# VHH binders against Mucin-19 (Muc19), part 32

Target 1, 175 residues: Mucin-19 (Muc19), of Mus musculus (Mouse) (q6pze0r851to1025)
Amino acid sequence: STCHVYGEGHFRTFDGESYSFDGLCQYTFLEDYCGQENGTFRILIESVPCCENGLTCSRKVIVTFQDQNIILQDGKVTAVQTAESTDCRERSANLYSIHTVGLYLIVKLLNGIILIWDKYTKVSVILDPSWQNKVCGLCGNNNGDLKDDFTTRHSSVAAGALEFANSWKTSQECS
Below, E stands for the ipSAE of ESMFold2; O stands for the ipSAE of OpenDDE; V2 stands for 0.75 times the mean of E and O plus 0.25 times the DockQ between their complexes.

## First folded at step 18 (VHH; framework vhh_7b18_3)

Design r04 (from o07 with S30R; at its last read DockQ between E and O 0.90; V2 from the best seeds 0.84)
Fold by ESMFold2, last read:
Structure r04 (fold): chain B 175 residues (1-175), chain A 120 residues (1-120)
Amino acid sequence: as target 1 above (175 residues)
Amino acid sequence: QVQLVETGGGLVQPGGSLRLSCAASGFDFRANDMGWARQVPGKGLEWVSYITSGYSTKYQDSVKGRFTISRDNAKSTVYLQMNSLKPEDTAVYYCVAGEYIWDDSGYDYWGQGTQVTVSS
């Protein structure tokens, strides 16, 4: 299953729903929390504003997985580890791997999630089949049914993309 | 029913410029990476440049700084502006497309090619 966002906020969900949403806030791209406290990961996306000089309009991607924060920004991948007793080198080798193929950066997580980033606005996530029916967010719920792909953060099915996408905003202070 | 149609090739003097265009149809242009490869006489096929659906670009070292790739999603068209042309740029230029272009691979669709000849 693959979910994409690219360009001016053009999305294709795991189940094949296409919609456009060019929000200026931080949003949940996908997660396995889905209204519960017992999730294992989150992938957040946000627009990076254009600078006055040396224009940069791209997407920042934040991956929270176990005790790692993996950040895709400014054409590079960085990791921040919160575990007190671990070597960053050791934890990195056991939890995720980073590859470059052509212009793409590829992050493979141990949990069967593959993130593909063109270093600018195109972000793709590939899930292995074990994630069927286990995720939520802007990428939809991965249940093979288009009828409920616009399921909001509050478990209702929105009538349109705008209501759906805004429900996945991570902070109400952003408008 | 996929078609990629290249135009803008021709004969040009060294140091001159050409602009190639590739009109696309039969697939979701906006969602695809677009690019150019060239068949160089005696040297075979090599990738030239590509631009992702996310607007990221990459250039082969031999053309970096001289060639510029761009896309117009409203017209389903990709362009290659070629400046400061050299005789070594003589080739058949192919428009290519794919969900992910990986430099010299990931080409799901191909054009028929347009000849570019740089000579005096």
Scores: ipSAE 0.748, ipTM 0.883, lowest interface PAE 0.8, mean pLDDT 87
Fold by OpenDDE, last read:
Structure r04 (fold): chain B 175 residues (1-175), chain A 120 residues (1-120)
Amino acid sequence: as target 1 above (175 residues)
Amino acid sequence: QVQLVETGGGLVQPGGSLRLSCAASGFDFRANDMGWARQVPGKGLEWVSYITSGYSTKYQDSVKGRFTISRDNAKSTVYLQMNSLKPEDTAVYYCVAGEYIWDDSGYDYWGQGTQVTVSS
């Protein structure tokens, strides 16, 4: 299953729901926490507006996976380890891989999640079937039911895209 | 049914300009990457340029600085502005579309092609 966002915030969830939203905050694109503390990964997205017209010119992606923070920004990928251990570099080599194919940057996580970024506004996440009903965020819950794709951070179903997306802000103070 | 219809080709002198258009229908245009490839008689297909659904662009080295790809989602049309044309740009130009275009790969749909001839 594939979830993607492109342009000025055109989304398609894993279950196939399409909606448009172009907020300027940081949002949970995909995670497996879903209100619990035992999550293993989180993908955050931020729109970067154009200086001239306020349109979305890029999309920043932050991936938190184990002790790794992978940041996709300004056409490049950077990784920051949270652990001070010198052994972390060796561990990181096994946690994810980075590939460039054409203009696309591809991040493959050890847990099977694949992130594809065109270094601009297009971000895609590919999940294998093992992630069915185990995720939440702007990408939906990947449970095969399109009707509940707008499940909010609070486990309610939003009536619309705006309410849904706003629920997935990482900070509710951001408007 | 998916259709990609190229227009704008023709005969031009070296140093001249052409603007190719590709009108697309039958698929979600805005969600797909769009591109141009060209084929010279007797040679293989060569990618020229593509633009992602996220508006990222890439150009073949041979056309960088001369060609510009753009898209109009409202019109479901992709364009190729071709400036400073050279005889070696002579080819049939094909409009291509795909979920993900990877230079020479990812072409799910093709147009019929339009002839571009650069000759003195």
Scores: ipSAE 0.897, ipTM 0.951, lowest interface PAE 0.4, mean pLDDT 94
ESMFold2, look of step 18: ipSAE 0.666; ipTM 0.844
ESMFold2 (binder alone), look of step 18: mean pLDDT 84; pTM 0.846
OpenDDE, look of step 18: ipSAE 0.888; ipTM 0.945
ESMFold2, fold request of step 19: ipSAE 0.707, 0.739, 0.702; ipTM 0.862, 0.877, 0.862
ESMFold2 (binder alone), fold request of step 19: mean pLDDT 84, 84, 84; pTM 0.850, 0.847, 0.848
OpenDDE, fold request of step 19: ipSAE 0.896, 0.895, 0.895; ipTM 0.950, 0.950, 0.949
ESMFold2, last read: ipSAE 0.727, 0.714; ipTM 0.870, 0.866
ESMFold2 (binder alone), last read: mean pLDDT 84, 84, 84; pTM 0.848, 0.847, 0.852
OpenDDE, last read: ipSAE 0.896, 0.895; ipTM 0.950, 0.950

Design r05 (from p02 with D28T S30R; at its last fold request DockQ between E and O 0.98; V2 from the best seeds 0.85)
Fold by ESMFold2, fold request of step 19:
Structure r05 (fold): chain B 175 residues (1-175), chain A 120 residues (1-120)
Amino acid sequence: as target 1 above (175 residues)
Amino acid sequence: QVQLVETGGGLVQPGGSLRLSCAASGFTFRAHDMGWARQVPGKGLEWVSYITSGYSTKYQDSVKGRFTISRDNAKSTVYLQMNSLKPEDTAVYYCVAGEYIWDDSGYDYWGQGTQVTVSS
């Protein structure tokens, strides 16, 4: 299944719900924590505005996966280990791979998640089938049911996209 | 059903300019990558340029600096401004669309093409 964001905050969830939301904060695009402490990954997004007009000119993507912090920003990908480790080179090399096809950067994670970025505003995430009903965030819950795709961070179903999307903000100080 | 309709082709002298337009319908235009490919006589098909739904652009080396791609999502239209045209730009130009364009692949939809002829 695939989730997208592009342009001025146009989203399509894993289950096919489309909505528009162009918030200026950092948001959880996708995670498996979902209100628990035992998750294994997070993908966060931020809209980066143009210096004039405030239109979205790019997106920054932050992937936390095991002890790696993979950052997609300014047309490039960087990775930093977040915890101490004696085997960081070999473990890091086995956790993800990076490919370029045309103008797209593709990051493949070992856990079955594929991230596709056009180096600007278009970000896509593809999940293998093992992630069904195991994720949450701006991409929805991937359970095949549009009825509850707007499930907030607090496990309630929002009536509209704005309440849903703002619940996935990672910092209350940004408004 | 999907339609891609190209206009703006024609005969032009070397050094001249043309502007191609492609009007699209039958799919969510703003969600698709849009682009141009050309069938060059005797050489086959090659990609020319594309612009993603995220506004990223890429150009074939032979046209970089001379051609400019743009899109107008409100009009569901993609454009190719072609300046400083050369005889080797002579081709049938096709409008193409896809969820992801990967230079020379990912073309889910095709127009019927418009002829561009650059001749003295």
Scores: ipSAE 0.717, ipTM 0.867, lowest interface PAE 0.9, mean pLDDT 87
Fold by OpenDDE, fold request of step 19:
Structure r05 (fold): chain B 175 residues (1-175), chain A 120 residues (1-120)
Amino acid sequence: as target 1 above (175 residues)
Amino acid sequence: QVQLVETGGGLVQPGGSLRLSCAASGFTFRAHDMGWARQVPGKGLEWVSYITSGYSTKYQDSVKGRFTISRDNAKSTVYLQMNSLKPEDTAVYYCVAGEYIWDDSGYDYWGQGTQVTVSS
């Protein structure tokens, strides 16, 4: 299944719900923590507005996976090992791979998750069936029911896209 | 039910300009990558340019600096502004659409094509 966002915040969840939201904060696009401490990955997104207008010109993506922070920004990918990690660089290098196909930068994580980025506003995540009902965030909960895709960070179902998306801000101080 | 209808082709002299338009229907236009490919009789299809749903653009080396691709989601239309046309640009130009376009791959839908002829 595939979740994506593009343009001025047009989303399609894994379960097929479509909504629009264009906030300027940092949001949890997808994670497997979902209120627990034993999560394994987190994908954050930020919209970068154009200088000349209020439109979204690009999106910054931050992937945290094990001891790796993978940052997609300014048409480039950078990876930083966390300061707390004691793993060797060679081991960390096997945690993900990066490919470029046409305009797209593709990040494949060892856990099977695939991230596709057009280096602008289009971000997609592909999950295999093993991730069913194991994720949360702006991409929904991937449980096969789009009616509860607006499940908030607080495990309630939001009435609308704005409430849903705002619940997934990484900082409530951002408005 | 999916349709891509190209317009704007024609005969021009070298150095001239044309603007191709492609009106799309039958699918979620704003969510798809759109592009242009061209074919000379007896030769294979060649990708010319494409624009992602995220507004990223790419051009074949042979048309860089001369062609500009753009899209209007409100009109479900993709455009190709062709300036400084050369005889080598003579071809049938096809509008293409796909969820993900990868240069010469990822084409899910095609138009009927429009003839562009550059000749003195």
Scores: ipSAE 0.899, ipTM 0.951, lowest interface PAE 0.4, mean pLDDT 94
ESMFold2, look of step 18: ipSAE 0.705; ipTM 0.867
ESMFold2 (binder alone), look of step 18: mean pLDDT 88; pTM 0.896
OpenDDE, look of step 18: ipSAE 0.888; ipTM 0.944
ESMFold2, fold request of step 19: ipSAE 0.699, 0.679; ipTM 0.864, 0.854
ESMFold2 (binder alone), fold request of step 19: mean pLDDT 89, 89, 89; pTM 0.898, 0.901, 0.900
OpenDDE, fold request of step 19: ipSAE 0.898, 0.898; ipTM 0.951, 0.951

